# Ledger of designs, part 6: VH-VL binders against UPF0179 protein Maeo_1037

Target 1, 145 residues: UPF0179 protein Maeo_1037, of Methanococcus aeolicus (a6uvu3)
Amino acid sequence: MDKRITLIGSKIAKTGNEFIYCGVLEECSECRFKKICHDGLIVGKRYRIVSVRSAKHPCIAYGDGVKVIEVEPSNNFTILIESKKALEGLTLSHSDIQCNNILCKYYNLCHSEGMPEKYKIMELHEKIKCPKGNSLIKATVSTIN
Key: E = the ipSAE of ESMFold2; O = the ipSAE of OpenDDE; V2 = 0.75 times the mean of E and O plus 0.25 times the DockQ between their complexes.

## First folded at step 1 (VH-VL)

Design n3 (framework fv_nezutatug; at its last look DockQ between E and O 0.03; V2 from the best seeds 0.00; counts 0 for: pae E 8.4 > 2, placed apart)
Fold by ESMFold2, look of step 12:
Structure n3 (fold): chain C 145 residues (1-145), chain A 122 residues (1-122), chain B 107 residues (1-107)
Amino acid sequence: as target 1 above (145 residues)
Amino acid sequence: QVQLQESGPGLVKPSQTLSLTCTVSGYSISEGYYWHWIRQHPGKGLEWIGSIYYTGSTDYNPSLKSLVTISADTSKNQFSLKLSSVTAADTAVYYCARVDFWSGYYDYFDYWGQGTTVTVSS
Amino acid sequence: DIQMTQSPSSVSASVGDRVTITCKASQGISSWVAWYQQKPGKAPEPLIYSASTLESGVPSRFSGSGSGTDFTLTISSLQPEDFATYYCQQANDFPWTFGQGTKLEIK
């Protein structure tokens, strides 16, 4: 996959971070640099930051400024799935983990942003100790594409 | 077209403040460019001093940060460098330069002034 | 600070020669490198940015390559006007830093 160059808020501009591109912010609608900030990204796609330039640039939408990043599409996710469903190579339909404990340290793995409708299990990792007693295993999954 | 020209004293005594001005013609310094000062020591390479964005935001080389001030005067279409407490080590050719970051995230100096020689001597 | 180590310090060459100048960064800087040519008494002039993109008006005998830490500037067939000092510059982090220069001299 081709590397793409864009800008992102300085606080989240770190190699290895991932984000979902959600489109042009309302604050950017009249910005004279709008096209260059948003060109080359696809709404709804997940990207991984592979390099960061440290210089900060002023931006209307980000009070601490923005940094130049290189990104690539990210097709692989780390999520938690029920252990009874977990077999490498299996394709599953996504089902939400029934839990609303937003303070749980695993919350983001149970409720991953941009979760695909279907995914293929690429690799199984360790089981985790769910505070609610669910039998969950950490897995690397890939989007069906 | 864009033209940059440095001006200021060629001889400065130790411990004084060096003050240089870059006059920009052809474009307004408020057009979203970054404006830089760079110096070149005798028989040595180039050293980045610092920059100013048209909104007034500055970045300075950490080795000079307590001694350097870069400012802009939009009414005169100029930006300036002040370097305090100079020593013989500050003898150099001083350049002002432009970066057109917003043309594609380029961080290189596309236009330079002619340079002005500053000698620090008693 | 990112140190840019440029090699060689000087080159003696003849018109028509192929010349290669290298620049090594002290840490990974992706492709954020520019190259400049400086003639005596003149300001540096940009040749290449983003490691390999020629500045407008620069002859095609100049080329740049590299990514990460190792970068090269190549002049494929040296011309009389190419005798000058060459600098690389990293644009990854402030302070922006330059290589120490390579002086290209006649015969």
Scores: ipSAE 0.315, ipTM 0.711, lowest interface PAE 4.1, mean pLDDT 84
Fold by ESMFold2-Fast, scan of step 1:
Structure n3 (fold): chain C 145 residues (1-145), chain A 122 residues (1-122), chain B 107 residues (1-107)
Amino acid sequence: as target 1 above (145 residues)
Amino acid sequence: QVQLQESGPGLVKPSQTLSLTCTVSGYSISEGYYWHWIRQHPGKGLEWIGSIYYTGSTDYNPSLKSLVTISADTSKNQFSLKLSSVTAADTAVYYCARVDFWSGYYDYFDYWGQGTTVTVSS
Amino acid sequence: DIQMTQSPSSVSASVGDRVTITCKASQGISSWVAWYQQKPGKAPEPLIYSASTLESGVPSRFSGSGSGTDFTLTISSLQPEDFATYYCQQANDFPWTFGQGTKLEIK
């Protein structure tokens, strides 16, 4: 899959940012951009923003509007991993952190959709203060094929 | 059916402010995305001047930014251009134009006014 | 600013001819180009957007192609009403810019 065109919230529409495409929201059912925003993207797949156009458009899902972006599938992405497993250069088999605290601001990084079966730790970032007491660190990882 | 109509003086003197208004019918300014001013110099190409987003935020061509103000009056379904300190180089046909659903995604101008001729001359 | 350069500046053709007009961007603009037709004394009207998508109501003899920096507008079988000036527009970056125009005139 090469570059695709879509729309994303203006505040997060920055070159280099990544997101997981989560499918069509119910709010999008009457959206004029629904077909353009959503067609051609794979649910659960991670994408990286490679360019952002300047025009802002109204969107029911984003109160601050959306911008047109070009995306490509991402082979690198950010997740939270247990600190005891966090060594740069280490190859891991993926398993989600066992936690059901859906309201946690880190929930999506702990329960990242579209994770490959194996990944390599490329870079370690800051440690996360986990409400459940897990020792977690933010990491940039790369797919292994 | 969407229609745009420019209005304003056909003759302005150098150093004065040019004021043009675009009246929109068949569509609400608040329902559209961007409303634009574009001009065409005699026998020459098109030059984008600036735009206003339906929430009131504006974008101006950097070559004209210090001279241009665009505003909208949603109660009258109009938007307007003020171009200050005009010179003979501002002599042109001035168009207002719309960008909406499909055109807003692709940033092309889907409806244009008929154009109004402005001559800057002493 | 992205500069858009059209070639040729003018072309003479006869009804039934195949005509091509080229537009070159000074930097990559993906598929973000639109084409307009302007008849004397009238406003420009959109023909094509996103390089190759035909605007509603535009005859199928018009087509567009290209990506990156090189774009082409083609009229497959010229009709009398097609004699006009054609403009390309880049829709990739602020400020929006147009080509200088290609005048299509009767041979």
Scores: ipSAE 0.007, ipTM 0.526, lowest interface PAE 10.3, mean pLDDT 80
Fold by OpenDDE, look of step 12:
Structure n3 (fold): chain C 145 residues (1-145), chain A 122 residues (1-122), chain B 107 residues (1-107)
Amino acid sequence: as target 1 above (145 residues)
Amino acid sequence: QVQLQESGPGLVKPSQTLSLTCTVSGYSISEGYYWHWIRQHPGKGLEWIGSIYYTGSTDYNPSLKSLVTISADTSKNQFSLKLSSVTAADTAVYYCARVDFWSGYYDYFDYWGQGTTVTVSS
Amino acid sequence: DIQMTQSPSSVSASVGDRVTITCKASQGISSWVAWYQQKPGKAPEPLIYSASTLESGVPSRFSGSGSGTDFTLTISSLQPEDFATYYCQQANDFPWTFGQGTKLEIK
């Protein structure tokens, strides 16, 4: 099954939002909601919120509490890939662009979290002018099922 | 709209394994909820046996943990209870029940099966 | 395990009476308490959850209150169909546990 149930901070509990599940926190160990929060999710995976319930519960991690949400794994990602690898229909193993400039506006596209190990390039977009001179291209990629 | 129905042998011999199945209709067990087994000895109260989360995670009553196995068959939309080495003390009406977490209130059983009587006798 | 001590074990009442059933938890369990009604040969049916929230379809004459360790189920005006056995249940910690039950009989 693809759909999962979990809890997330009330402020970010909106349909369409995405998040990366980072695992169980220490403060969650004795929480009665631990199972609902964590059992259905995989660490490092990106999820999209497909629905939000009205119920709100207190949470140590979220000061404004949490809401019940339904999620599904994200299947499509927008990332930057090396131009030499850019071919629609090609399957690639994911690897971050080698760059440590966290201030770069493309950093998140070069270091996208929650990416599958392998993906298929679905669509190529514009070339990106990398400040460090890397030959990069924007691409929509999809998880291989 | 959701319905639960217990099924299995009504008679089990001592030391054998009690096997029951709960068939769920109106909802896919693989898509959510918390599925439980509860029993009631004749003329007695209710005892929680264990549960299986829609993800497959299980919880068991410590008093029965070593003897209980709960599993799910999503292809049949069923979850099952196995209780090994039964004795007369295991004679009871066995209920399967659902706990809703979608609503955010998962502290009670909102739907129950009608129950199935299991008698342990030689 | 958390013990739920329910009282009384039995009560005789008449139609129209106000009936109160109590449940005491062996430790603090917030409001994670549910109440059920069970008639002979039938499965329990939920009445109240989260200590005070009325289950859909349940008559308003049923109400629940309490938090921490002391919980109460009240039937404001007993009706003929209310004669049954009632159970409290805690869901604060596993294993979930029930009170021993209260049999409500006609006087």
Scores: ipSAE 0.362, ipTM 0.785, lowest interface PAE 1.7, mean pLDDT 93
ESMFold2 (binder alone), look of step 12: mean pLDDT 89; pTM 0.926
ESMFold2, look of step 13: ipSAE 0.007; ipTM 0.602
ESMFold2 (binder alone), look of step 13: mean pLDDT 89; pTM 0.927
OpenDDE, look of step 13: ipSAE 0.019; ipTM 0.661

Design n4 (from n1 with heavy chain D99K Y101I D102L S103T S104G G105Y P107A Y110I; framework fv_nezutatug; at its last look DockQ between E and O 0.09; V2 from the best seeds 0.00; counts 0 for: pae E 16.7 > 2, placed apart)
Fold by ESMFold2-Fast, scan of step 1:
Structure n4 (fold): chain C 145 residues (1-145), chain A 121 residues (1-121), chain B 107 residues (1-107)
Amino acid sequence: as target 1 above (145 residues)
Amino acid sequence: QVQLQESGPGLVKPSQTLSLTCTVSGYSISSGYYWHWIRQHPGKGLEWIGSIYHSGDTDYNPSLKSLVTISADTSKNQFSLKLSSVTAADTAVYYCARKYILTGYYAFDIWGQGTTVTVSS
Amino acid sequence: DIQMTQSPSSVSASVGDRVTITCKASQDISNYVAWYQQKPGKAPEPLIYAASTLQSGVPSRFSGSGSGTDFTLTISSLQPEDFATYYCQQYDSYPLTFGQGTKLEIK
């Protein structure tokens, strides 16, 4: 497994946190740390923070500054799946749950960003009843890339 | 080897409550499988009654929702069905079954042997 | 509720025959279909899930196909132990529903 060093906002720089790399911001074009922050990261891929360094650095993109972090690729996502589709070990084609309620506390788990076209269900967790009446289950899924 | 065994009275009078228990051996019901009740009327097909997850979350057939309660007792490794206000239409063989969530199977993979319940005055 | 309709209701066949049983869903259920075999006096046993995936331990003469609303169970070379009633089941939506059954009888 390849570990990489990068920089991320100090408020979210915590061991165990995951993020999806979204690409280079326009404000980063003149940044001295651009090569360290962004080189070697794949747009749309999820990464997990494995260590955080205490020093804080100024950053145009993050008002509270950034910290140096070590990351590893995460092929795992936590998502909500309709209970009828939820089987450990099954490979599914990705389709978001049909719901436009962006104010729902579960919205981000129902509409996970950076999901690949196909994924494998690795582990099933707690069952959740949606405010709209859908029967859902929280799952850890892995990309098959 | 995982085994399911139904138990309960074979004869119930109309308007009374039918109570059945499924005892699970060789596997813990708190390990994440869904546990179901299914019945089969004489000479007819299968009818799904409902399911329970070990957390206590239940799903019921809407046709039976006001009459059915499924509960789980993880300390005894059992889950139970209560069907209130029974009529002759509730005469059936009752099965408990599990549905896989950890082995990649969508089917009901393990069933009890079934217990016959007759509703008669 | 999603209705599952099986045809035929019964079929007579000889050992070695190819047998097909069909199942129609009242609405699109993708591939969320399982097939079961039930022998007299016994509980159903799973044969197929996800429309076409064979359950572990089931002989390769059994196969399933279909998607959407039309599904088929095929037995390529009927054996004496295969006479039984067969059921399809959808798990696309609650309540879970079964077909009415197809009885396979020896000629």
Scores: ipSAE 0.000, ipTM 0.497, lowest interface PAE 18.8, mean pLDDT 78
Fold by OpenDDE, look of step 12:
Structure n4 (fold): chain C 145 residues (1-145), chain A 121 residues (1-121), chain B 107 residues (1-107)
Amino acid sequence: as target 1 above (145 residues)
Amino acid sequence: QVQLQESGPGLVKPSQTLSLTCTVSGYSISSGYYWHWIRQHPGKGLEWIGSIYHSGDTDYNPSLKSLVTISADTSKNQFSLKLSSVTAADTAVYYCARKYILTGYYAFDIWGQGTTVTVSS
Amino acid sequence: DIQMTQSPSSVSASVGDRVTITCKASQDISNYVAWYQQKPGKAPEPLIYAASTLQSGVPSRFSGSGSGTDFTLTISSLQPEDFATYYCQQYDSYPLTFGQGTKLEIK
């Protein structure tokens, strides 16, 4: 995969962490790091941090500054899918679970950002107890290239 | 070709402010480079003073931070150094130089020829 | 601040000799090291960046190596024009810092 260099908040700059690139902020317009931060990244795409530099740099958006990181597009995702669709090896079109409870501990798994349009189910995990009674199962899915 | 040239008074009295300007030619300072000041005391090594990006963002050596101001004038394609309350310890050859913005990739690839500043009564 | 301890402070050598200069960083700085050559009355000129990448126009007899804390500059076969002072420099983090220099003199 193509590695990209960017910057991210120092507190979340850890190898293995993932983030969704959300685009250029207004406060970034005159920032000396604008090109480093934004060039080469795609809005809405999820990236995995593969390396982190120790030095901090000032950032208006991140109060504790930012660190230089190397990132790759995320390939594997952990999500919740409907049990009826859960079959290892199956290719699915992504769709969020229909739920608007943002306070649910599973919300991010039901509404995972930066997901590819299609993915392959690689591994099925435990069935989760949805507070709303949905039949959901945890799955590891991979992008289809 | 890209050239950097330092200019300013070669003699400054103690407690006064040293002022230097680096004029960049052949390349716009409104680009992906940090613009740095570095000095070298006679017979000594190199000391980084500080840097500026064309946006106005600056970094200073903590040892000199309280006394140093670096500014940039994109319209003139120049950046400047002010060092206040100078002493004999500030006598040095002062260099301006550039470095690419991406940390970890490039060194100071282009330097000015340097300008000698002597602090003396 | 990151300290760059350069060794030796001075070295005498002859044309054709192999010369190695070392620089030790006070902390891990990956490969964020540059080497410079400075002749009397002149500004430093870059030789190496990223610890081992030759600056454009620099002769191949110059090489750099190292990662982490220990770095070396090597001149495989000294030429007359190579007698000068050499400096290592880290650009891992601010403040940027230099080694104290190595003066390479004619034996």
Scores: ipSAE 0.006, ipTM 0.603, lowest interface PAE 10.1, mean pLDDT 91
Fold by ESMFold2, look of step 12:
Structure n4 (fold): chain C 145 residues (1-145), chain A 121 residues (1-121), chain B 107 residues (1-107)
Amino acid sequence: as target 1 above (145 residues)
Amino acid sequence: QVQLQESGPGLVKPSQTLSLTCTVSGYSISSGYYWHWIRQHPGKGLEWIGSIYHSGDTDYNPSLKSLVTISADTSKNQFSLKLSSVTAADTAVYYCARKYILTGYYAFDIWGQGTTVTVSS
Amino acid sequence: DIQMTQSPSSVSASVGDRVTITCKASQDISNYVAWYQQKPGKAPEPLIYAASTLQSGVPSRFSGSGSGTDFTLTISSLQPEDFATYYCQQYDSYPLTFGQGTKLEIK
């Protein structure tokens, strides 16, 4: 597993947090830190923070500055899937859960952006109480190449 | 741990192309970092030649841009320098080097031992 | 291109002396300066980055200062192993450029 060093906003720089690298912001196009912040990262790729350095550095894109972090690629996602179809180690085809309740605290787990067409269930967690009554379980899943 | 080793001819005739290869051991060149070529002229300071990222992204010293090609072969864990139309002014010790990115360490931390190239008839 | 001008070009000093080497940039480069030590027959080794931050494993007698265009490397109590040539380098923008070097000779 290849690790990378980058910078991220100090408020979200916590070990275990994940982010999707979205490329160079227009505000950063002329920034002295452009190569430091962005080189070595792949646009659209998810990364997990494995360590955080305590020093803050000024950054126009992050009002509270940035911290140096060490990251590794992450193919793991947390999503909600139907409990009756959930078995650790099973490979499933992704299917969207039809629900338009954007105020639901689980909304982002039901509507995971960037989810691959197929995934492998790595770990099952707790069942959740879906406000709509669906029988859903939280799962960590991984992409399949 | 991580080591860089230059290889190539020590003597090159004027107008020919200088070709050098840097072999990296202890680290996969495709894992990150920028990989650089730097030369040191006889009795003088250092001159940055250019760099390559494993994806093929290159930056060259503008004074050498039309003469320089840097390439990488990730399957061999190597990166290479070609400098065309050499003259006596290209006589130097050539180093390959690694540069940290995004650590606050913005210095060349790992260098090869250097290889002397003489351009002479 | 950003020109880095070092001075002096050489200096002779005794063990225990304080030695100061300066580097001037042709334009404002904030603190994006590194310093290197090169001993005879070896590749340069990093000493300082960000003008004043010491590389890991470098003795504390080395220090750096400056911002903008004027930068200084100081050796507070010269040791015999400090005989070397010293280079500053800017990394504010491409092309990366180095100073001409300062040769430090121990008397």
Scores: ipSAE 0.000, ipTM 0.436, lowest interface PAE 16.7, mean pLDDT 77
ESMFold2 (binder alone), look of step 12: mean pLDDT 90; pTM 0.925

Design n5 (framework fv_nezutatug; at its last look DockQ between E and O 0.24; V2 from the best seeds 0.00; counts 0 for: pae E 11.0 > 2)
Fold by OpenDDE, look of step 12:
Structure n5 (fold): chain C 145 residues (1-145), chain A 122 residues (1-122), chain B 107 residues (1-107)
Amino acid sequence: as target 1 above (145 residues)
Amino acid sequence: QVQLQESGPGLVKPSQTLSLTCTVSGYSISSDYYWHWIRQHPGKGLEWIGSIYYSGSTDYNPSLKSLVTISADTSKNQFSLKLSSVTAADTAVYYCARDLSYDYVWGSFDYWGQGTTVTVSS
Amino acid sequence: DIQMTQSPSSVSASVGDRVTITCKASQSIGDYVAWYQQKPGKAPEPLIYDASSLESGVPSRFSGSGSGTDFTLTISSLQPEDFATYYCQQSYDTPYTFGQGTKLEIK
């Protein structure tokens, strides 16, 4: 795996956690750790934390400071897909579920960030009860390289 | 060039608080770097106590965390160590040191004080 | 905590000898290792950082190598002023930890 070292807020610095890298903030321009935080990551890409170091460092963006972490690009994603497309082993082009209800508890699963353009359905999970009546099913999908 | 100098009482009674100060010259402790305290028990190896970042953030050895406080006085260009409830096990030469800074390199020490001996005795 | 096991604890050598000191980490720590020289009554002085990078002003007869768990400090041709105690140190994570030291004595 292509592991990289970076820094992340101490409160979310946990092994197994995932995050989307959103790019350089204005506040980071003169930061000592700018290179570590930003040079090795791709904007819009989802990363998984594989290890966390104990030391904390101050950060203007994270009030509680940051920790050194090792990350790798996420390969597996949990998302909602249309039931009619749900077949294990099938390769699909990613498209968000068309829904504007940002208050829905499933919104992030319907609009997952950092998704690859294409993925393979690895495992199907339970059907969800969509408040709008959409026929959706929870699925684990993997990046196709 | 950068110079560090430890100062404080050389004798501390058991259960009292050990207080040391590191005076830095040639560089402002508020500009950059981690600033560390390290000790060496007589005839023994080295033990990292803790550090303070130039911004004031601290990090302590978990084995000593409950007893250690590191602080900085930027107006005097000093940082200090307080170790409470000392015992004979705290008898050591105490060093202050500056962290090495080369790109993403930290946690090694490029400049050291000469060290100050602290004896815990009744 | 990460343990640094240094060997040997002591070594006797003569001027001109090649001397090797090893340090083993309890886990993989990449190249986050530093080496120090300490003479009696003095503070440690840095020799190597980042496993193999020579500190400024340190003679070229000193070298460091290793990655992962096994690290080595080498003195290619021992000089009279090199008789001292040497320590490895991991800079991978806090608490930073040192090897127990290697005393290099004159044979």
Scores: ipSAE 0.019, ipTM 0.658, lowest interface PAE 4.8, mean pLDDT 90
Fold by ESMFold2-Fast, scan of step 1:
Structure n5 (fold): chain C 145 residues (1-145), chain A 122 residues (1-122), chain B 107 residues (1-107)
Amino acid sequence: as target 1 above (145 residues)
Amino acid sequence: QVQLQESGPGLVKPSQTLSLTCTVSGYSISSDYYWHWIRQHPGKGLEWIGSIYYSGSTDYNPSLKSLVTISADTSKNQFSLKLSSVTAADTAVYYCARDLSYDYVWGSFDYWGQGTTVTVSS
Amino acid sequence: DIQMTQSPSSVSASVGDRVTITCKASQSIGDYVAWYQQKPGKAPEPLIYDASSLESGVPSRFSGSGSGTDFTLTISSLQPEDFATYYCQQSYDTPYTFGQGTKLEIK
C-alpha cells in the first residue's frame, strides 16, 4: 500500500505514532482541508505516521493546530495480552479484557479499537503491572491476510 | 484573476525595521490560502521568509524567526512584512506570493507580485 | 533544513535542443517539488508542481520527473522564449527552499 497524506493534531504528529481513523467530524463540513484530511482513509483502520511536516495549520477540532503527515496502513499493533497466552509466532483470537478503568495509563492497549478477529504475535516486550491484578505482557501483533 | 503588488520604501538604514505591504486584488485574503513573502539577494537564489494563513496563523523561516513578523489587514486586503534590525545582507528584491493550495498541494507559489527592490545602506 | 542542489549552474543551448536540468534534495521529499522560470527583471513564474504536474498555460515541451531525492526538468525542443533562469523548490516542509538556479543561455 502506498503512502497517503492527512492532517492530525500537532501534539500527536510524530513519526512512529499510530492512530485509528474515526471519520469526519460535523465541524469539518466547511473546512478547506476536509478533502486532504479525510479522503482515502478507512474508518476504523489503523495508520502509522511515517513522516511529519513542520508547518502548522489551524483546526477547529485541535486547539494546538494540525500538521501534515504521511501515513501507511498499519498491520502491526501494540497491545496487551495475557501472559499465559503470550508465545511468539502464535495466532490468537481477539479476547476482550474485562476492565472499565478508563483512567489507567494502559487502557488503550487493553481496549485497542480496530482489532482484527485473529492476529499473530510477532514480538513480546515487557510485562505490565496491572492495577486490576491481571498478568499482562506488551506485544506487537500482526493482522492475518 | 488574482494580482499581488508589493509596496514600501526602497531604502532602509542599517538597524532599522524594513516594512513592506502586499496588496491583493481579485481575491479576498480572508477567504482562504497561505500568503507568502520570498526574497532574492543580488545575483543569488530565492529565500522563503514566511507565510500567513487567512485565519492569521503565521510560519517563519527559522533563520529569521526572531526578526520577522507577518500580519494581515483584511479590511484593505493586504498582508505585510516587518523585518527588524536589518543589515546589508537584507538587501534584496522582495516578492509576495500566493500558495498554490491545490487539493493535496501547497508550499508552491502560483501568483507572484512583480517584486520591490530594497537596499539597506546608510 | 532541506538543501536543494541544482546542476548545471549554466547551460548554453540552441533553439530546438533538448535541455535537462537536475535537482537533488538532501533528504527524501516524495514528489513535493516545484519548478519556476525567471526572466531578467521579472518575478519567477510557476512551471511545474508536485514534481510532474504542468501549471496551467505552460507549453507541453516542459516536463518534470523524479521522486525521493532526484528530480529533473526537461525542455524537449527549446524555443527562443525559454532562455531564462530555472529554479527548483521543495514544497515538502518549511522552511521552503530553492535550488541555486540554472541559467539557460543562447549558443
Scores: ipSAE 0.007, ipTM 0.558, lowest interface PAE 10.2, mean pLDDT 82
Fold by ESMFold2, look of step 12:
Structure n5 (fold): chain C 145 residues (1-145), chain A 122 residues (1-122), chain B 107 residues (1-107)
Amino acid sequence: as target 1 above (145 residues)
Amino acid sequence: QVQLQESGPGLVKPSQTLSLTCTVSGYSISSDYYWHWIRQHPGKGLEWIGSIYYSGSTDYNPSLKSLVTISADTSKNQFSLKLSSVTAADTAVYYCARDLSYDYVWGSFDYWGQGTTVTVSS
Amino acid sequence: DIQMTQSPSSVSASVGDRVTITCKASQSIGDYVAWYQQKPGKAPEPLIYDASSLESGVPSRFSGSGSGTDFTLTISSLQPEDFATYYCQQSYDTPYTFGQGTKLEIK
């Protein structure tokens, strides 16, 4: 079994959470955990936390400390896209849905963090009732490299 | 080759403080590894007492937290255990150990001292 | 605390036998399990880390397997020097905890 182990801020360290790896910070250049924290991660790549160890360690970058986590690449995630653009197997360029309603129950599916420039539609799910009348469908998509 | 050796008194009276020292050779205790105390009760299993982190931070078994102190002296390459208010239940073989950090593993003990027997008796 | 329950408490076997010792965790712990061999009057010696990874210098007749809650240590062909007590240990969360031990007696 391949293990991808890193350290992340204690507040984010929950199984099922996802994050985008943004690279090595300047304040980490002399950190003794630098290799453990950063080796094997690709800048801009999305990762899913699959396990969390409870021990907390001091960290220059995180005031509440860090925890050891195991991660896997997260290539598939769920978003909302325009229904008439949605065809399984199609590769789309990402375009933002024009909506600033942060109180909408679908907000996080319309504004998924870390969206790539292009994605492939893997599976279509149900259409949703957008409060603003947009014709949207829930889809599982995959990143394109 | 990494070697760990426990030292301290073999007999301690009830209510006194047990004090043990682990001397490490062949490796620096100020590395990124964790250094542990573990004890083995007569005829029973092993019990983790606590650890000291590279940065000097400690972590203790909650059942012993108010009674235990682990400290390090990097100039002597030693780390120490103090256990206060001992009773007969603290009679055990005491081991110091290194946390296995090979390939990002924590909580596995790859080097152990030979153990020192501590008896708590009047 | 995570409980580690070993089975059996003791086993009597002959040289050449295949011996399997099991360990069950009270919750899912991934593959964060270590195994140790302890001979009388000696400190525990590491055998296995991360459920299945063999420590340096350990004979290949030893193997470990499992993930989640159920773990096994297998000795494929028992040798006279394998007379010892064996412990599993979870390395997932503090406090780190050990199984009660399995005493292997050679017939």
Scores: ipSAE 0.006, ipTM 0.551, lowest interface PAE 11.0, mean pLDDT 81
ESMFold2 (binder alone), look of step 12: mean pLDDT 90; pTM 0.936

